# VH-VL binders against q9h9l3, part 140

Target 1, 176 residues: q9h9l3
Amino acid sequence: PRKMVAIDCEMVGTGPKGHVSSLARCSIVNYNGDVLYDEYILPPCHIVDYRTRWSGIRKQHMVNATPFKIARGQILKILTGKIVVGHAIHNDFKALQYFHPKSLTRDTSHIPPLNRKADCPENATMSLKHLTKKLLNRDIQVGKSGHSSVEDAQATMELYKLVEVEWEEHLARNPP

## First folded at step 7 (VH-VL)

Design X2 (framework fv_amlenetug)
Fold by ESMFold2-Fast, scan of step 7:
Structure X2 (fold): chain C 176 residues (1-176), chain A 120 residues (1-120), chain B 108 residues (1-108)
Amino acid sequence: as target 1 above (176 residues)
Amino acid sequence: EVQLLESGGGLVQTGGSLRLSCAASGFTFSNYTMTWVRQAPGKGLEWVSAISYSGDYTDYADSVKGRFTISRDNSQNTLYLQMNSLRAEDTAVYYCAKVRYYGSGSFDYWGQGTLVTVSS
Amino acid sequence: EIVLTQSPGTLSLSPGERATLSCRASQSVSDNYLAWYQQKPGQAPRLLIYGASTRATGIPDRFSGSGSGTDFTLTISRLEPEDFAVYYCQQYYSSPETFGQGTKVEIK
């Protein structure tokens, strides 16, 4: 019985040709799906590409966004010492410039029992949208303006709950 | 020189399946959103589907949701569209197109298209 | 979804004349995420203008785009024989991406 949160970050393109992924929004929810954190975040570098169809980020969201250094501090205070659930979570941690212990990390893109339940190859990397539709019969990342990171974090937590008992027992037997 | 070459079109019966491919060259394929756009004979352009640079995120027009699946192989610089449960209304020339930027953008390069004809 | 309405449906003109094509959006297209494409029979569309007013690479100066919000215009200052084609506007502000129905520019 430990504290568990789910995270989903949205990134925008910075650097040459917009190829660098910089944090622009972060949502964190608790085990029950309640929002603990949800802020737009201002990258320290010029935004070249908002990636709006995927990120949902627009220029207007940056006007009063929390500067990266301050947001990072707030986020890390929430994540430290907790089990953190995410989908392709290494991208989120990279954007946060943060290392989270593998023993406390749960990546729903790399949990073989989840893929098995979705009738997908166990070692394939499936999208959050696909797994959520197959296993929760719920459409996420729909609509006109990109993703809701709150919705994605909530879906990620619910996906993990489907395999939590099985996967925690596996990790206890096979420590990372 | 950016080139996109579609293949896999043809005649298929209603209820059938078909897979389209788009071979990309002349740009760093793995850095761009890719999209499929179709055009029924004598009609205008209709956006069908898009896939993020990594393949992690996909999007579909309501008319094809649940029937079509977009995918990509970044190691082979190839975009795919798997079309299932085909209907007469899916008859069209299918174009693959490159999105100008990483996420949202205009479609700066188009292939020559591949014709899909669905008959009863 | 954003609906784009182009007018006129057909524009009959002679070489040397000015063509003015309109595109109206059912709701505001923010950030001017509006593009114009040219399509000739049997060919793929070709990007002419993006960001409402920026010419794509290789597009002649006679093509210009203008407008913001819900009202956008493509202008061809002096029609050349190769300019007789169908023109489509497109918004890429909101998913799904949508196109207008097209304006055919034909020889009088």
Scores: ipSAE 0.000, ipTM 0.513, lowest interface PAE 13.5, mean pLDDT 87

Design X20 (framework fv_amlenetug)
Fold by ESMFold2-Fast, scan of step 7:
Structure X20 (fold): chain C 176 residues (1-176), chain A 120 residues (1-120), chain B 108 residues (1-108)
Amino acid sequence: as target 1 above (176 residues)
Amino acid sequence: EVQLLESGGGLVQTGGSLRLSCAASGFTFSNYAMTWVRQAPGKGLEWVSAISYSGDYTDYADSVKGRFTISRDNSQNTLYLQMNSLRAEDTAVYYCAKVRFYGSGSFDYWGQGTLVTVSS
Amino acid sequence: EIVLTQSPGTLSLSPGERATLSCRASQSVSDNYLAWYQQKPGQAPRLLIYGASTRATGIPDRFSGSGSGTDFTLTISRLEPEDFAVYYCQQYYSSPETFGQGTKVEIK
């Protein structure tokens, strides 16, 4: 591994009318796509809306899920010291209650060269599903049972690898 | 109750050094990112530096890069700011602040501040 | 960096009136990563609003935040004597974290 990981989290709805996004699953893969972490996570607040269509989370997954405080500690130990890749990764960091340095954060939803390779406007926000289909010729997030955070993390790492050399050079010249 | 207490401020000559400390209590210090924000006399707020929960990652405003070093000691619940090559424009009240639930940025608790005066 | 511009610089009002404070960003602040702080003379800032519209713990409901993208507003529905202070907006979407220059709410 190049001290680089990719992360994808699934959130459920908590709080009034289920409007608060709380962490319910986290998957982390290494540079080669091997799974380093994949756990269902029990939010500290009552789950109002499982958002199953998108999250893939069901009540059964919560029965032996890792409590948030413990899961957060485990996840942060893996992320520390590494370049962390994600798609719209600010949502994942928010759910984790975590500050990761912007200099070590790579967000595939905001990398202009990646959009250019996909024949999309450089500053457009493209979904992970669209970029993966255009650039890797692979369908992800298929079906109606929710997304796989492992699959999404793996796709995100592969997308980043397409622009890694160019983008790392850009960041060296233009530090965030 | 959450408390942050800064210390180490004072009068220093241009080119000198100071180390600020922030003693934290009332929350699990090792679980949160921390930050330093300064305010020059009669002026607005300026973010200076941030450090991750573990201390492994730091970030700095361009005006202080290469001169200031943020660090923390989680065993003693203390945040530090080592300030070198001080300039007159570094004169400010320096606040220690706790980063809130939502990643980096919003600061939910602040210390009372410590004054640093840099004179020629 | 994202530059935040607050307006007006000074807002002169009487107790009981509504205060409306503006914060404009030089580029879009995604996910509403915008906060508002209150600072009284000789005191540390106090967090009022985070996530553009969520009140911090213990903040009275006369304070409300709104807006998205580049235009954000802090509203104080009915000014109380203790509300006369300087208010700062802050974005935490893009490094470096930046503050507006402040709006002073003073007695008319």
Scores: ipSAE 0.000, ipTM 0.486, lowest interface PAE 15.8, mean pLDDT 86

Design X21 (framework fv_amlenetug)
Fold by ESMFold2-Fast, scan of step 7:
Structure X21 (fold): chain C 176 residues (1-176), chain A 120 residues (1-120), chain B 108 residues (1-108)
Amino acid sequence: as target 1 above (176 residues)
Amino acid sequence: EVQLLESGGGLVQTGGSLRLSCAASGFTFSNYAMTWVRQAPGKGLEWVSAISYSGDYTDYADSVKGRFTISRDNSQNTLYLQMNSLRAEDTAVYYCAKVRYWGSGSFDYWGQGTLVTVSS
Amino acid sequence: EIVLTQSPGTLSLSPGERATLSCRASQSVSDNYLAWYQQKPGQAPRLLIYGASTRATGIPDRFSGSGSGTDFTLTISRLEPEDFAVYYCQQYYSSPETFGQGTKVEIK
């Protein structure tokens, strides 16, 4: 079977108006939830807005952060050729400036059976926090310290595992 | 300024081969996926092939799979398309395009295109 | 593959008028995986909109995109002479990437 990983990235605001989302942390876990990669990443552009409530990133985390170019190379070597699971994963790929094949991408924000299990409308985009609480009875993204990308990646993998057999069978019958 | 310059197009016989090149400048070429899109005379756009930033992953339209090979040389900032077993229906202007960094495949910058004419 | 059908095939309008272009997908497409391009004769396509509704850099605010699921719309609020061109929608949700057949916006 093809190897599978889950990813979660944290972004900070850069650019003229702070409206560009730039990679500032990336966590990758394997199928069992073991951490394969977890680094703070220094954007090549000036950080205008740390977005700390959501990202958990503060200025102190940037002191020894891995430069974007180096981190990107390391991350893409891990992702290439694998099934990559994420939640609203298009944001992560955008921050990585990366094209990942759609056939190898699993986005837990767009899996109808997962929403159905959570008693949510099949076409709605539900938050990772909501799905994790409803289906795994676990609280993530707790408090005012921002998100833990390791915790988010682990939760994302566990959510996917709830529908993996059903969804992989669906994809085999309905190839993307 | 971002620039993409295609070359290598021309007239070729059915069953022949041709290699297209695309010279990139104005951005960090090695950080972005690249693609080829073609347009037959008077017709619409058709996606042909894509390659990841490193060259480790490639993808092809079914119509060209097994005949075309996309590749890149990051040290020279150049994208290639090797076209073998050419058919009349491959006649088109071939565009080199940069994949936008949002996900899988909107294309934010395009070259001027190079014409490939396949005749018997 | 996802088939994109654009309508109308040709829009004949005068400068100053509103243009509304439709793109329908054979399967549901995420709001973030639909783009619009403009192409003038003898020129390469130019990205106008990505993510169904986000303007690309340098694109005038008279261009706007909307829609979700299978129905998407490109609107040009007040046509200028340079806006008469062929417009293509493109999905990048499902491989292979596919384009609509195009809508020609021409002078009445």
Scores: ipSAE 0.000, ipTM 0.476, lowest interface PAE 16.2, mean pLDDT 86

Design X22 (framework fv_amlenetug)
Fold by ESMFold2-Fast, scan of step 7:
Structure X22 (fold): chain C 176 residues (1-176), chain A 120 residues (1-120), chain B 108 residues (1-108)
Amino acid sequence: as target 1 above (176 residues)
Amino acid sequence: EVQLLESGGGLVQTGGSLRLSCAASGFTFSNYAMTWVRQAPGKGLEWVSAISYSGDYTDYADSVKGRFTISRDNSQNTLYLQMNSLRAEDTAVYYCAKVRYFGSGSFDYWGQGTLVTVSS
Amino acid sequence: EIVLTQSPGTLSLSPGERATLSCRASQSVSDNYLAWYQQKPGQAPRLLIYGASTRATGIPDRFSGSGSGTDFTLTISRLEPEDFAVYYCQQYYSSPETFGQGTKVEIK
């Protein structure tokens, strides 16, 4: 049995007109929801758009943030060889410039049984907030000051646990 | 070049449900946040809901919280709005709009709108 | 939530005149995260200005935006017949996103 962690990243806009999504915060929790990593991360390029409404990131968070290259090394060391759970996790891996094996990746935005339990269309990408409220009766991403990536990573792990047995059996029968 | 095509509007009775769809083309859908904005007959614009480019984050106007659910299918370039427990006050033209530059909240392209009429 | 108040409610002008539309926020809209839209009858809104003062692609230079903090202005330097429409301001600094109630620019 491999160890399992959940990840949630926040991105800001860099590059021409803020079009590039750059990593600006990363939170990683273990199976029980304990925090393994939580840092603000300074992109190597100038931040054009903080995307504060979605990311919760403001200029002050960047003053003493961990440089991207250092943070990336720390994060990849935690993820390597583990089953990594995330929600729309391809965006997190893209921001990390990292390719995690599909056999060890679990994306709660693409698990049909999870959507089915929430009375949602199987092929739709439901938000983490909606799935968490519907299935765990918990409100996350509440308030006007942005979102907690720690809270989001914890919720993602708990959502996966609801379908873990069923989904791991499915993956054993239908390898990715 | 950028096109947003809405569908799913119609007449529904109070307490009913309806699902709106918005088919996107002409841009990399998965790179942009998307939003729904509505306009009641003869009235102004009201922001309804928004979803981040990844689908990880959603937000709702207080008037629709707990009743409406925004979602997206990036593989199909489609945005959805599931509307439950509809009220007469939800009668409006619903617009799908593209958020400019990944996370900023200005809306650079709009669909033609789809009319939702809620009657008793 | 940030409440946006537009004034005047209706502006009655003739072609060739200058239009000045105001948008006041109940609290500071930082980083100039304010946009202006034009809507003609039976049509979807069209983005005119974003970032308080940047014209969107294809928008004529007679349209200009200005202001910061709580006070923002849309100016149409010389009204053309096609400019008679309803104009909305919108903030995207703070959740929830909010629109003003609109200013109708109508022919005198």
Scores: ipSAE 0.006, ipTM 0.533, lowest interface PAE 10.8, mean pLDDT 87

Design X23 (framework fv_amlenetug)
Fold by ESMFold2-Fast, scan of step 7:
Structure X23 (fold): chain C 176 residues (1-176), chain A 120 residues (1-120), chain B 108 residues (1-108)
Amino acid sequence: as target 1 above (176 residues)
Amino acid sequence: EVQLLESGGGLVQTGGSLRLSCAASGFTFSNYAMTWVRQAPGKGLEWVSAISYSGDYTDYADSVKGRFTISRDNSQNTLYLQMNSLRAEDTAVYYCAKVRYRGSGSFDYWGQGTLVTVSS
Amino acid sequence: EIVLTQSPGTLSLSPGERATLSCRASQSVSDNYLAWYQQKPGQAPRLLIYGASTRATGIPDRFSGSGSGTDFTLTISRLEPEDFAVYYCQQYYSSPETFGQGTKVEIK
């Protein structure tokens, strides 16, 4: 009965030697994969390392980007009260400086039945790219231009839907 | 009511300079990226320049790089375009436009435009 | 830069007819970062569609956008007299932002 969304964020390096991960793009999709949110986000701190090979973010994307405080407010309005699906989602919540209730969080990097379906060790942390290829027969994060957070959010939702019934039953019996 | 009002256009000779202004009202100006788009008489739209909400990041069309400078004053809710070394091909109506949050680089509100005519 | 090619250049129709306007990109416009604008003589452009298919606020439902990758379409299901104008597509996926050359929808 509770609404579900999937999220994927891209981070750039800020702070000394670019060691701090700051939010620079966020995509949110609904259960059917329709885009609810997709914005480039300008961090409040100077960008030291765009991490372009992974983030897909370049200096030109920052020109039209949404201020962090505004983007954060918009994103949190979408996430609050919903089941939020992500892959290694702790990193996204950290970049958003946000706490989402564990009972409403679904991390596709830590769902043993999903790894089992992919013929992987149940407690291993598998990449989104690997799980998507194995279970959906789809190649994501292709090439050297960086990731599409829209594509990643869509793949993450589809992966969760493969184990949704089983995993929700597990969580009902074993509340976090 | 969102309102953008351009000013500063006029007739200028080749090699000359003009500064365009865009006065914004009806929204929190400091939260949005802004852009200039031009249109030569009887022709289509050409993106010219954009500036981040903070003013720290700018971008320019290759045709104007090194000659035009975009800037903003968030305390006065005003966008500027400093145009130097003007050429006949810079003759156009210059529109100020607000960048949309949803849709990244789409432009949801436009001013009425200000005509710049460059002649020798 | 991404070049957007609109077709046809001119579309001559009567009120009540359907208009279908094409916009083709020289390379893939990922994430559906494509917008459509309407412009009437002597007026500023008006945003109709962004994200390839999302209607802007206040835009009538007779306007719809579709497509992905390199092939995008703007459809006006039943032309009203006020819809006769020039229409531009615009990509905002790759810098510089670029516009198509325009399609003029005129009265037959």
Scores: ipSAE 0.379, ipTM 0.801, lowest interface PAE 3.1, mean pLDDT 90

Design X24 (framework fv_amlenetug)
Fold by ESMFold2-Fast, scan of step 7:
Structure X24 (fold): chain C 176 residues (1-176), chain A 120 residues (1-120), chain B 108 residues (1-108)
Amino acid sequence: as target 1 above (176 residues)
Amino acid sequence: EVQLLESGGGLVQTGGSLRLSCAASGFTFSNYAMTWVRQAPGKGLEWVSAISYSGDYTDYADSVKGRFTISRDNSQNTLYLQMNSLRAEDTAVYYCAKVRYYSSGSFDYWGQGTLVTVSS
Amino acid sequence: EIVLTQSPGTLSLSPGERATLSCRASQSVSDNYLAWYQQKPGQAPRLLIYGASTRATGIPDRFSGSGSGTDFTLTISRLEPEDFAVYYCQQYYSSPETFGQGTKVEIK
């Protein structure tokens, strides 16, 4: 049986006007919500915009952060061969410069049954915060220090578990 | 010249709904986070909500969470605030403001404001 | 949330005098993510200072900001008639963005 993990990444702005999203933190949790990885990551490019109100990243976090190349190697070793759950996970994989097999990828922003349980239109892209409040009765991303990627990864895994049986059956009948 | 023009304010009863709009010009709207700030009559400034440049991330003051929804249409250079379940305490002038730096920062340009009066 | 407390509540001065306005935060505002705004009756606020000490575009050099951590100051070196207004400090370090209650600078 495939092991399952959930991932959430925080990005900072690099490049012109800070428009390039570069990995600055990554958290990975297992099926039970235990932390497998949680590191601040130093982008190879100059940080133009910390995006602190959403990312939670501040200059102090970069002082002893793990360089991108090293962090990427550690992260990919954890993800390889596993079912990876995330919310808008394409952004995380893009920041990691990584292609994970679609057959092993689960994106909680694109699971129609999950939106249905939350009384939301099936084709709408709902935020992780909204789905977590509606379905788990839990507030995440609270306070002005930005998001906790550990908290977000844990919430993402718990959301997926609500539809896991139904969605895995769907994927077995309709392979990606 | 940077210009922000709010509209949609008016008198509404408690429990009602109202949608505010802010038309932006004079800058590349899609490059900046936007915010709503309100001011009750004779009182100070209170931050209400913010939205990222892409619209992917939103943030709300605790007093309006679950009732207000911020959104944007980058193709029309327009910011919105959908206000539901209005309370008397929501009575205020609502300002649309541009975040100075890309995703965070002070508010460098403000609209003229639109008055929302909530009465029973 | 970070609470900002401005003092004094009202500052009564004459044109030509120096105004010194205080803003104290309930916890440290790191990276100097503090701004000052001016508001005149019936008008929207106008950004004066951001980053604790950087003047916004078009703001006269008589306005200056200083401070770090929890204690910040706005100084108007010589008051002009148009400077009599309410002034607000604002932190944008921690969500929610919060404003001080305001200091009214009025003619003595």
Scores: ipSAE 0.007, ipTM 0.580, lowest interface PAE 8.6, mean pLDDT 88

Design X25 (framework fv_amlenetug)
Fold by ESMFold2-Fast, scan of step 7:
Structure X25 (fold): chain C 176 residues (1-176), chain A 120 residues (1-120), chain B 108 residues (1-108)
Amino acid sequence: as target 1 above (176 residues)
Amino acid sequence: EVQLLESGGGLVQTGGSLRLSCAASGFTFSNYAMTWVRQAPGKGLEWVSAISYSGDYTDYADSVKGRFTISRDNSQNTLYLQMNSLRAEDTAVYYCAKVRYYNSGSFDYWGQGTLVTVSS
Amino acid sequence: EIVLTQSPGTLSLSPGERATLSCRASQSVSDNYLAWYQQKPGQAPRLLIYGASTRATGIPDRFSGSGSGTDFTLTISRLEPEDFAVYYCQQYYSSPETFGQGTKVEIK
């Protein structure tokens, strides 16, 4: 296994009219897709909108959820010093209130060779669901449960593996 | 390969106490929630208690709440169940199980079980 | 708490036959947070299916899960000799986690 992990977070709505996105679940998998972390996280502010259709989070998940400050510390210990793979990963880092070095960040929504393999425009931001179906012939984010952050993190790692050699060589020649 | 090995079971009198241990190997113990599930002789499965990967959060079945305490030592890769004020109805094989992170509460690996017999 | 009721209590079949096991919940098990376990005499339970329909690692293709809401099914397409065991469903949608009472699949 490599010093590489994939992450996906689920957010709920807090603040006025639920407009603020707050971390409510985080899943981290290793290179082989094994789960390293998967916890429901209690935001420090009142939850106005669970966004259950998309997040899969319900009020009962908050009963034993890890408080944000504690969860953040645990998550950052896993991420620090590793190559972190995600899809539209800026949103995850924003929810974590965390800065991860660009040199160690891999965003599958912004890898031109990956879009090329999917017969999509290189400059388009394609959804994780579309890329996974096109390149892995796998349906994710299906059904009434909302998104599974574990499923999304696993799919994201597998997508990155398709272009890993090519993209790492590109980054070595063209550092961000 | 994942292994869970329970110990500490035995014969104990009603009102007594007993501590069960579960030694874990083959996975990063500190990254997974753990649970205890019991099975009375000739009966089905009953969930008893769960603990988060950090040990900060615990949950209990109503039948054991206030009498049992789940805990873990991540430095020793060991899960514990402290059983106090034991009753005849607590007689069961106690299984240690690893919680699958994908879905809270599903249990992907189980130990061999340890028998606890409570009599007066 | 959510009560799970399994039927039939005992299913008597021969090797090669199809087994269909039912699990009904007293209230909706949202998000398909339902698992199936196999237990043989003297052994610990073994996870077969989680998320109502996802096979656990190493579980043969002949096992499949389906259903949603209050009605769930475990299907074994062609029984092998090693499949004669007790099967339990479990919900993990609502605390406390609960199990069905079990269905024994026995040889005719």
Scores: ipSAE 0.000, ipTM 0.475, lowest interface PAE 15.8, mean pLDDT 86

Design X26 (framework fv_amlenetug)
Fold by ESMFold2-Fast, scan of step 7:
Structure X26 (fold): chain C 176 residues (1-176), chain A 120 residues (1-120), chain B 108 residues (1-108)
Amino acid sequence: as target 1 above (176 residues)
Amino acid sequence: EVQLLESGGGLVQTGGSLRLSCAASGFTFSNYAMTWVRQAPGKGLEWVSAISYSGDYTDYADSVKGRFTISRDNSQNTLYLQMNSLRAEDTAVYYCAKVRYYGTGSFDYWGQGTLVTVSS
Amino acid sequence: EIVLTQSPGTLSLSPGERATLSCRASQSVSDNYLAWYQQKPGQAPRLLIYGASTRATGIPDRFSGSGSGTDFTLTISRLEPEDFAVYYCQQYYSSPETFGQGTKVEIK
């Protein structure tokens, strides 16, 4: 196996009118889709808006959630030195207050061969749900209970595996 | 060229305090985690403390937890270690070191070290 | 915490000989988060190997790392005079980061 993981984070609204996005759950899976990390995370600021329809996070999840500073340390130890796959991964790294090297980052929302395989314009930003349905014939993010970050991380890894050989060859020829 | 220059070491009495500084140059300091590692005379290396690139996360060895505080000033490219309630076993050369990546990792560059001697 | 045990404590060798240094972990160091450092008297440590087998920038190819799980090895294929030093392994898989006690490579 490869030194590669996939990540998906869920955010809640903090700050004035709940407009600040704060990390509230993080899931990390390995190359085969096995869960390496999955924890609810307590933001350091008061939660104004749980964004439950999107995040799947409710007040009960926060009762024994891991404090942000501790969770961040755990997550960064897993990510450091690995190729990290995500979808619109900039948002995840921003919520973690973390900068991962671009040479080791793979964003499935910005890989033209994935869009091409899905019969979508190469430069369009497609949702994880759409790409997963088109290329893997699976429905994710179903229902109104919010998203599963584990499911999203697993789908993201499987999507990347469809273009891995082609995209890694492209990156070797055209370093970021 | 990456340079790390420690200062602030010296002789101090048991129960006393010292603040160590590490001036960094030659890389974008604010993008990397930093660490302190110590070495008692004639002994091996012991990790002491680490701080994330932003300063939002810190970690400490059990032997120093509650007595030492790591901090950083990204505007001045400087790492600090505030040492309180010093004990004889804290006598060591203290190295600051750069973590290889933005998170936790191996230590790719080290300072020259600064000697801290704690005596009664 | 993960305890790293290095062996032997001392290697007495001549220039041109092969040095093989061992590092054993008390529990598995996943993802090969293991590094090797060289330290000469009066100097700061120098990173040699990270990720168990990747040479750091500027490190000669006579240095190589291998191993996984709990058993790791640093090999110096042909000792040069400047290679006589103390060598430390270090894990960065689990907090706290820990070092082995060191192996001294000395001239016989």
Scores: ipSAE 0.000, ipTM 0.468, lowest interface PAE 17.0, mean pLDDT 86

